# VH-VL binders against Prolyl 3-hydroxylase 1 (P3H1), part 18

Target 1, 115 residues: Prolyl 3-hydroxylase 1 (P3H1), of Gallus gallus (Chicken) (q6jhu8r557to671)
Amino acid sequence: SHLVCRTAIDEKQEGRSDNSHEVHVDNCILNAEALVCVKEPPAYTFRDYSAILYLNGDFEGGAFYFTELDAKTQTAEVQPQCGRAVGFSSGSENPHGVKAVTKGQRCAIALWFTL
Below, E stands for the ipSAE of ESMFold2; O stands for the ipSAE of ESMFold2 at other seeds; V2 stands for 0.75 times the mean of E and O plus 0.25 times the DockQ between their complexes.

## First folded at step 11 (VH-VL; framework fv_ciduvectamig_arm2)

Design Cj3 (from Ch4 with heavy chain Y110R; at its last look DockQ between E and O 0.57; V2 from the best seeds 0.00; counts 0 for: pae E 2.3 > 2)
Fold by ESMFold2 at other seeds, look of step 11:
Structure Cj3 (fold): chain C 115 residues (1-115), chain A 127 residues (1-127), chain B 110 residues (1-110)
Amino acid sequence: as target 1 above (115 residues)
Amino acid sequence: QVQLQQSGPRLVRPSQTLSLTCAISGDSVSSNSAAWSWIRQSPSRGLEWLGRTYYRSKWYNDYAVSVKSRITVNPDTSRNQFTLQLNSVTPEDTALYYCARDHYYGFGSRPYYFDYWGQGTLVTVSS
Amino acid sequence: QSALTQPASVSGSPGQSITISCTGTSSDVGGYKYVNWYQQHPDKAPKVLLYEVSNRPSGVSSRFSGSKSGNTASLTISGLQAEDQADYHCSSYTSSNTWVFGGGTKLTVL
């Protein structure tokens, strides 16, 4: 489990992506150009299910989003809200990222489960 | 902050084993958010990643194809360090050797970059 | 022979922009976004400038930018300054779960 906080200060950096977390998969290393995800160490291959619990909601931006394996085609988006949880399988079906926080600070707890 | 302190001999005879040690402070060699690499540098070949050790529920190693038959990288959790052993050295193994941390944030399976480096150890292989 | 090909040297005048290339294969630069750039001043260890092609760690000037097309990644330095005179190295993750580096490029600021 990890406590993760991102602030609007990060969104003011020049020449960088606005995403707080680039698109990834939790239990494999994504090769988006080849459309494969390699489930081998050093990836965290033992993660079967992932969850994110948002600790606050007094910020702007920071949306959680899913993509196809190409890491570009967005398929769903979840706006964080205090007490909201997002649960998903940790595998290649769920590439995901987090958009930049544009105002305030976003804090969440990440959880992983091995079944 | 993380600090990597290298030690080991500066001169090694051909056909012998080159051994270097990297002591870690500010992090753990068994951190599930890191991998621990050896990288060398020479004028003729530039930077060359040699291999790494890391803990992901158990210990793993990955080695560059060019040295795979001669290299071992071992952790030492009791001393919080990791070592390089390179067997059967030749003058072509003369280089400046670095240890480095390959950082991984623990919630995503993404290779990152080498964020902390040791001070470097110049090793000469000659008779 | 380095795994990734970089020019041995490049030069530019203060205020100009320069670009350093890093060419690999579909098994590394062409296949992965995990391409990094490092700056190295004399007698110092390398320091990361860019990761994942174009992302800048905190504290790295926005004058450094990166891109990738096919099997070639590029580092661009705009507004050259004397302090930019250094060696520059690219690296890429590979399909064998290893890292490879380029041969390095010496940048001279004229």
Scores: ipSAE 0.525, ipTM 0.832, lowest interface PAE 1.8, mean pLDDT 88
Fold by ESMFold2, look of step 11:
Structure Cj3 (fold): chain C 115 residues (1-115), chain A 127 residues (1-127), chain B 110 residues (1-110)
Amino acid sequence: as target 1 above (115 residues)
Amino acid sequence: QVQLQQSGPRLVRPSQTLSLTCAISGDSVSSNSAAWSWIRQSPSRGLEWLGRTYYRSKWYNDYAVSVKSRITVNPDTSRNQFTLQLNSVTPEDTALYYCARDHYYGFGSRPYYFDYWGQGTLVTVSS
Amino acid sequence: QSALTQPASVSGSPGQSITISCTGTSSDVGGYKYVNWYQQHPDKAPKVLLYEVSNRPSGVSSRFSGSKSGNTASLTISGLQAEDQADYHCSSYTSSNTWVFGGGTKLTVL
């Protein structure tokens, strides 16, 4: 539902930059110290599943990773590739982030589903 | 680009209701990527967040505990604006009032920061 | 009494570094990464310098940096310039889905 591009140099292009590289959860507001994710407005509580579709792979860095609720302990990593999709539940079981893009530009489409 | 334009009375008597409006251009008050806040500033208390209104499939409000019993923040989609009403004011409510956009990154459920502010309205509460 | 504690004033000479602290509780600064810093010049609205503790929006100098340890966040300004003379405010999201601010710090560039 959103086209997002993130580049090694320009993180702040208006409305077109990927600004989600810090660890977060898609449908609740994470309190990483208390290990709690609060599923209340203004969070997007209606998101049940998330998907990322990568549009290119000609960049370095930018790996997609999952963590525990502490937002620090990495549990999995997905290397972006052109045409690769990552699907996951939007809830507290899947805190995630994106590592910095070190060369080139990462572009993806983000999608959210309500069940 | 987003702009916030404030209007409303600058002098209010004690016990009356303080009412301000914030007109939005360049965005929608019903944007699912924003929340719309009122913040005030005084020498004794600094900046103080008062409350917000926002649309996430329906309308919601959140208010600071210190004013929760007296505050209402309402959207007006027809005029693309939102209002502050603060009841039963006292001289302690004298402050510079700002409206501001609380931007939300659309990828995750993460509060961001106040990226656009109104021009400020100094409201004096006195007889 | 602000919800977050900042020093009332700090000063420094051009070219030096200074640090401004912002202390809250485990229900705000200690619990969340949603800690922001704002710069405010006289008669202007605040302008964001840092968000999520340490991230700089586009156009903010790398002279501004941030960190957090426990319940305390810190703003560091290196290479002080005359234009840095302003008020600085911290804010944090809270466990009650509200925002709180510090009392503000007046920075004087000597």
Scores: ipSAE 0.453, ipTM 0.817, lowest interface PAE 2.3, mean pLDDT 87
ESMFold2 (binder alone), look of step 11: mean pLDDT 90; pTM 0.931

Design Cj4 (from Ch4 with heavy chain Y104W Y110Q; at its last fold request DockQ between E and O 0.60; V2 from the best seeds 0.58)
Fold by ESMFold2 at other seeds, fold request of step 16:
Structure Cj4 (fold): chain C 115 residues (1-115), chain A 127 residues (1-127), chain B 110 residues (1-110)
Amino acid sequence: as target 1 above (115 residues)
Amino acid sequence: QVQLQQSGPRLVRPSQTLSLTCAISGDSVSSNSAAWSWIRQSPSRGLEWLGRTYYRSKWYNDYAVSVKSRITVNPDTSRNQFTLQLNSVTPEDTALYYCARDHWYGFGSQPYYFDYWGQGTLVTVSS
Amino acid sequence: QSALTQPASVSGSPGQSITISCTGTSSDVGGYKYVNWYQQHPDKAPKVLLYEVSNRPSGVSSRFSGSKSGNTASLTISGLQAEDQADYHCSSYTSSNTWVFGGGTKLTVL
């Protein structure tokens, strides 16, 4: 398990072009240009399932979203909500990211399971 | 804050082994979101990534093809450091050597960039 | 004999815009989003300017921007300032799970 918190940064948001978490895959190295995900170290290749448990909901932005392997085409979005959990397979079928938090602080627990 | 402190000899004779040490403070050599790299710099070749060590349930190494037959990067968890050993050196190995933290995001599964660097050690290979 | 090709030097006057290229192959720059740019002042270690082609980390001016087309990444510096005089290095992740760097570009502000 891993506690993660992201907060909006007033003075440091100028010129940023990144998400709160860039699009990634939990058990392989995403090659979005080649549309493959390479399951080799340093990636955590032994993760089979992932879960996110949201600890609060009093913030703006910070939406959790899934993409195709291109890391650009959004396929689903989950709005954080206190007590909401999102479970998904850790592999190449579920590239995902977290949009920038624009107000407040987003906190969640990340969990990984090995089968 | 993470700091990387290098040590080791600045003069090495040809055919010998170049050995450098990078001591880590503010992070662990077994960090689950990092890998630990050696990078060298010379006027003729610019920056060259040499290799890394990292812990992902066990210890791994990755090495650049150009040095793979001569390089070893070892962690030392008890001292919280990692070392470079480059054997059979020639004058072409003369360079400014850096250690650096290879930061990984996406809970450690995606490459990021080198966010902390050692102070650099100029190593001259000469007889 | 760097893995990625950069011009050895580039020059510009204060207030102008310049672009530094970084050309690799389909196994690195052309194949991965993990293309970074570093700025290095004399006697200092490199410092990241851009990651994933165009993303600016906290504290990096919007005067620095990046793009990629095919096997070539580009760093553009607008509104040149004297303190931009430095070496600039590109890097890319590779299909062999390694990093490679360009040969570096010395920027002279005239």
Scores: ipSAE 0.570, ipTM 0.848, lowest interface PAE 1.5, mean pLDDT 89
Fold by ESMFold2, fold request of step 16:
Structure Cj4 (fold): chain C 115 residues (1-115), chain A 127 residues (1-127), chain B 110 residues (1-110)
Amino acid sequence: as target 1 above (115 residues)
Amino acid sequence: QVQLQQSGPRLVRPSQTLSLTCAISGDSVSSNSAAWSWIRQSPSRGLEWLGRTYYRSKWYNDYAVSVKSRITVNPDTSRNQFTLQLNSVTPEDTALYYCARDHWYGFGSQPYYFDYWGQGTLVTVSS
Amino acid sequence: QSALTQPASVSGSPGQSITISCTGTSSDVGGYKYVNWYQQHPDKAPKVLLYEVSNRPSGVSSRFSGSKSGNTASLTISGLQAEDQADYHCSSYTSSNTWVFGGGTKLTVL
């Protein structure tokens, strides 16, 4: 598990306009041009399920979103809220990213599980 | 924060094995957020990635095709270091050798970049 | 020969913009967003300028920008300054789970 905090200042400093966290997959290396996700080391192939527990909700932006393998076509969106948990399979069916935090600070705990 | 300190001989004779060591401070060679690479540089070829070792529930290696038949990169967890062995060297293996941390952010399966480099070791292969 | 093709040298005058190209294949630059640029001053190890095509680490000036089209990535340096005189290297992740580098470009500030 890992504690993650990101602020609007951090996102702006890093030069990202749309995303706090670019689209990726938790257990494979995404090749969005070829529409494939390669599940082999050094990827974290042993991750079967992912979960995020949000510790606060007093911020703006920071939406969590899923995409197709193209890393572009959004399929779902979840706004973080204090106490909200998001669980999903870690594989190629769930490419995801996080939009920039535009005000305040987002904090969450990330967890990974092996079947 | 993280420092990589290289050591090893600077002169190696043709057909022998080039052997270098990279000691790590501020991180662990078994860190699951990193892989540990060797990269060399010569005027004629520029930078050339040679290979890496890393821990992802067990130890793995990846090697560049150009050297795959001759290279071994090994971790040493007890000394928190990793090594390069390049067998059967020729004068074309003369280069400035770097060790580097191949950064992987632990939240996603994404390579990023080489964020920490050793000081470099110029190895000459000659009779 | 290097896996990625860069011009051997480029030059520009202070205040100008220059662009350095890095051409690979669909198995590397064309297929992956994991394309990086490194700056290397004489007798120093390379330092990352850009990662994932266009992202700047903390402390890297917005004068450095990156883009990619097809199999070619580009580094653009605007407002050229004397300290920009250095070697510039591109790298890409590959479909073989390896890294490859370009041959390097020597930038001369006139």
Scores: ipSAE 0.573, ipTM 0.852, lowest interface PAE 1.5, mean pLDDT 89
ESMFold2, look of step 11: ipSAE 0.544; ipTM 0.835
ESMFold2 (binder alone), look of step 11: mean pLDDT 91; pTM 0.933
ESMFold2 at other seeds, look of step 11: ipSAE 0.513; ipTM 0.841
ESMFold2, look of step 12: ipSAE 0.572; ipTM 0.838
ESMFold2 (binder alone), look of step 12: mean pLDDT 91; pTM 0.931
ESMFold2 at other seeds, look of step 12: ipSAE 0.522; ipTM 0.827
ESMFold2, fold request of step 16: ipSAE 0.571, 0.516; ipTM 0.837, 0.826
ESMFold2 (binder alone), fold request of step 16: mean pLDDT 91, 92, 92; pTM 0.934, 0.941, 0.943
ESMFold2 at other seeds, fold request of step 16: ipSAE 0.513, 0.470; ipTM 0.829, 0.825

Design Cj5 (from Ci4 with heavy chain Y104W; at its last look DockQ between E and O 0.70; V2 from the best seeds 0.00; counts 0 for: pae O 2.7 > 2)
Fold by ESMFold2 at other seeds, look of step 11:
Structure Cj5 (fold): chain C 115 residues (1-115), chain A 127 residues (1-127), chain B 110 residues (1-110)
Amino acid sequence: as target 1 above (115 residues)
Amino acid sequence: QVQLQQSGPRLVRPSQTLSLTCAISGDSVSSNSAAWSWIRQSPSRGLEWLGRTYYRSKWYNDYAVSVKSRITVNPDTSRNQFTLQLNSVTPEDTALYYCARDHWYGEGSYPYYFDYWGQGTLVTVSS
Amino acid sequence: QSALTQPASVSGSPGQSITISCTGTSSDVGGYKYVNWYQQHPDKAPKVLLYEVSNRPSGVSSRFSGSKSGNTASLTISGLQAEDQADYHCSSYTSSNTWVFGGGTKLTVL
């Protein structure tokens, strides 16, 4: 398990241009241009199921979203809420990312399971 | 904060083995979010990635094709360090050698970039 | 010779914009979004500017931007400043699960 916190960038600091978590797959290396996900090290090939548990909801932005293998076409979105959990298979069926946090701090616990 | 400290000889004779050590503080050589790389820099080749070691349930290595027959990168968990051995060196192996953390997004099996670098070791291969 | 091709040098005047190219193949720059840029001042280790073609980590100025088309990635520095005088290196992940670097570009601020 892993505690993950992301905060909004201070508006007075030089801005960053990245998401809170860029689109990826949990058990393979996504090649979005070739539309394949390569299941080999250094990827965590032994992960079978993933879950995210939100610890708070007093922030803006930070939405969890799924995509197609292209890492661009959004197929679903989950709004964070304290106590909400998102569970999914770790493989190429579920590319996902987390949008930038625009206000406050997002905290969640990531969990991985191996059969 | 993560810091990488290099050590090893600056002068190596042709046909000998170049050996360098990189000591890690602020992280573990067995970190599930890192791989540990050696990179060298020379005027003729610029930056050149040589290879890495990393732990993902077991130990792995990846090496650049140009040095694969001569290189070994080993972790040492008890000393929290990793080493470079480059066999059968020639004057073309003269370079500034860096160790670096190859950061990986642990949640997503996802490469980032080299975020921490050692101070560099200029190694000369000469008679 | 490096695996990725960069111009050896580029120059510009303060306040202008410059662009540095990085050309690879379909097995690296053309195939992967894992294309990074590093800045290196004399006697110092490289420091990341951009990752995944265009993403700026915390502490990197928005004057640095990146793009990719086909097998070529580009770094653009706008509002050029004297402190931007440095070497710039691109890197890419490859289909063989390795990293490769460009030969480096020396930027001179006139």
Scores: ipSAE 0.419, ipTM 0.811, lowest interface PAE 2.7, mean pLDDT 87
Fold by ESMFold2, look of step 11:
Structure Cj5 (fold): chain C 115 residues (1-115), chain A 127 residues (1-127), chain B 110 residues (1-110)
Amino acid sequence: as target 1 above (115 residues)
Amino acid sequence: QVQLQQSGPRLVRPSQTLSLTCAISGDSVSSNSAAWSWIRQSPSRGLEWLGRTYYRSKWYNDYAVSVKSRITVNPDTSRNQFTLQLNSVTPEDTALYYCARDHWYGEGSYPYYFDYWGQGTLVTVSS
Amino acid sequence: QSALTQPASVSGSPGQSITISCTGTSSDVGGYKYVNWYQQHPDKAPKVLLYEVSNRPSGVSSRFSGSKSGNTASLTISGLQAEDQADYHCSSYTSSNTWVFGGGTKLTVL
């Protein structure tokens, strides 16, 4: 498991957190332009299922979203809410990202399962 | 904070093996969030990534095609180090050698960048 | 020759903007968002400026920006300052699970 917090604070043009908001896949390296996901080390190829558990909901932004393999065409969005969980297979069928948190702090637990 | 400290000979004769060591503090050579690379720099070729070692449930290596037949990169978990061995060197292997941490985003299965670098070791290959 | 092509040198006056190009192939710059830029001052190790084409790590000035079109990535430095005089290197992840670098660009601030 992994505790993830993404925070919006008053920012000048610099100083953003290193947390990624970009679309990715959990068990392979996404090449969105070629529409392939390369399931080879150093990727975490042994992940079969992923889950996110939201710990709070008192923030703005930070929506979780799924895309097509192109990393651009949004197919679904989950609004964070305290106690809400999102479960999905870790492979190339579920590219996903997180939109920027614009106010407050978003906290969640990420989980991965191996069969 | 992560620091990489290099050591090894600075003069190597042609046909011998170039051997360098990179000691890691503030992280583990077996870290699931890292890979450990060697990169060299010369005036004629600029920066050149040579290869890496990393642990993902077991040990793996990746090597640049230009040196693949001559290179070995090994971890040493007991000393928290990793090494470069480059066999059969020629004067064309004269360069400033760096070790670097290839940082990975563990949540999303993708690379970041080389965030920590060793101090560099200028290796001259000459008779 | 370097795997990625950069101009050997570029010059600019203080306060101006300059752009450095980095051209690869569909197997690296064209195929992956994992394209990085590093700044290197004399006798120092490289330091990351941008990752994933355009993202700045904490502590990097917003005067540094990046973009990509096709097989070419670009680093733009606005508001050029004397301390920007350095070597600049691009890198890209490849379809062979390796990293490649450009040949480097020497920036001279006039």
Scores: ipSAE 0.515, ipTM 0.824, lowest interface PAE 1.9, mean pLDDT 88
ESMFold2 (binder alone), look of step 11: mean pLDDT 90; pTM 0.927

Design Cj6 (from Ch4 with heavy chain S109T; at its last look DockQ between E and O 0.68; V2 from the best seeds 0.00; counts 0 for: pae O 3.2 > 2)
Fold by ESMFold2, look of step 11:
Structure Cj6 (fold): chain C 115 residues (1-115), chain A 127 residues (1-127), chain B 110 residues (1-110)
Amino acid sequence: as target 1 above (115 residues)
Amino acid sequence: QVQLQQSGPRLVRPSQTLSLTCAISGDSVSSNSAAWSWIRQSPSRGLEWLGRTYYRSKWYNDYAVSVKSRITVNPDTSRNQFTLQLNSVTPEDTALYYCARDHYYGFGTYPYYFDYWGQGTLVTVSS
Amino acid sequence: QSALTQPASVSGSPGQSITISCTGTSSDVGGYKYVNWYQQHPDKAPKVLLYEVSNRPSGVSSRFSGSKSGNTASLTISGLQAEDQADYHCSSYTSSNTWVFGGGTKLTVL
């Protein structure tokens, strides 16, 4: 499990939207061009389920989103909210990313489970 | 603060084994969040990734094709370090050798980028 | 020979923009977002400028930007400054679970 906090700098963040934006899969290495996710080391192949627990809600941005394997086609979005939890299977069915935090600080706990 | 400190002989004869050590402070060689690499640099070839060791529920290694038959990278958890052994060296193995950490942050995934590097060790292979 | 192709050198005047290319294959630059750029000053270890094609670590100037198209990644340095004179290296993850580097590009600030 990890406590993850992402903070916007006091100024607006223009230009690149880089804070934890990267679409990935939790238990394999995604090749979005070939539409394949390789479940081999050094990937964390032992993760079977993932969860995110939001610890606060006094920030802007930072939406959690899911995509297709192409890492581009958004399929769902979850707005952060204090105490909200998002659970999902860790495999290639759930590529996901986090949009930039544009104001304040977002804190969440990431959890991974092995069956 | 993470630091990587290299040590080992700087002159090696052809056909011998080149051995280098990278001592880690501020992190664990067995960290699930890291992989530990050796990278060398020469004027003719630039940077060349050689191989790594990492722990993901057990120990693994990956090696570059160009050196795979001659290289071993081993962790040493009791000393919190990792080593390079390169067998059967020739003068073409003369290079500046770096150790480096590849680490992910937050919700991320592996692989990432080399965030900490050792100081470098110039190794000359000559008779 | 380097796995990724970079120009051996580029030059520019202060205040200009320059772009350095890094060309690989569909098994590395073309297939993965794990394409990084490193800056290396003389007698120093490389330091990361960009990761995952276009992301800047904390403390890296917004003058550095990155992109990729097909099998080619690009580093752009805008507002060129004297301290930007250095070697620049690209790297990419590969389908063989290895890293590869380009041959490096020497940037001269005129």
Scores: ipSAE 0.384, ipTM 0.801, lowest interface PAE 2.9, mean pLDDT 86
Fold by ESMFold2 at other seeds, look of step 11:
Structure Cj6 (fold): chain C 115 residues (1-115), chain A 127 residues (1-127), chain B 110 residues (1-110)
Amino acid sequence: as target 1 above (115 residues)
Amino acid sequence: QVQLQQSGPRLVRPSQTLSLTCAISGDSVSSNSAAWSWIRQSPSRGLEWLGRTYYRSKWYNDYAVSVKSRITVNPDTSRNQFTLQLNSVTPEDTALYYCARDHYYGFGTYPYYFDYWGQGTLVTVSS
Amino acid sequence: QSALTQPASVSGSPGQSITISCTGTSSDVGGYKYVNWYQQHPDKAPKVLLYEVSNRPSGVSSRFSGSKSGNTASLTISGLQAEDQADYHCSSYTSSNTWVFGGGTKLTVL
């Protein structure tokens, strides 16, 4: 489990359209061009489920989103909110990323489970 | 604060084994969040990643194809170190050798980037 | 395994912008977000400037920026300063589960 915070730290953050965290998969190494995710070390292959618990909501941006294996086609988005949790399987079915935080600070706890 | 301290001989004769040690402070060689690499640098080839060791419920190694037949990277958990062994060296193995940590922070996953490097050891392979 | 291609040298005057390229293949730079840039001053170990193509660690100047298109990653240094005179190295993760580096680029500030 990890405590993670991301902040907007200068004026360039407000106009920012890039990701706060690039699209990845929690238990395999994604090759988005080949549309494969290789589940082998050094990846954390033993992660079966992932969860994020948001600790605050007083910020702008920082949306959590899912994609297809191409790391480009968005399939779902979750708006962070204080006390909201997002649970998902850690495998190749759930590539995900985090959009830039444009104002304030986003804090969350990341959790991983082996089942 | 994480620190990587290198040690080992700086002169090695051709056909012998080059052996270097990297001592870790401020982290554990068995950290589930890290991988431990050897990287060398020469004028003719620039930086060259050689291989790594890491713990993910058991120990694993990955090696560059250019040295795979000659290299071993081993952890030593009791001394919190990891070593490079490069067999059958030639003068082309003369280089500045670094150890380095690849470690992720936050929601991310491995691989990441080399955040801490040893001080470097210039190894000369010559008679 | 594919080596990454960088120009051997580049130069610029203070205040200008310069760009250093790093070209690989679809099995490394083209396929993976794990493309990093390192700065190395003489007699020093490399220090990370950018990771995952464009992200800056804390303490790295906003004058350093990165991008990639196809099989080529780019490092741009804006507002060039004398302290930027150094060697610059790109790296990429590969489909063989290894790291590779570019040949390095020597930046001279005129």
Scores: ipSAE 0.377, ipTM 0.799, lowest interface PAE 3.2, mean pLDDT 87
ESMFold2 (binder alone), look of step 11: mean pLDDT 91; pTM 0.934

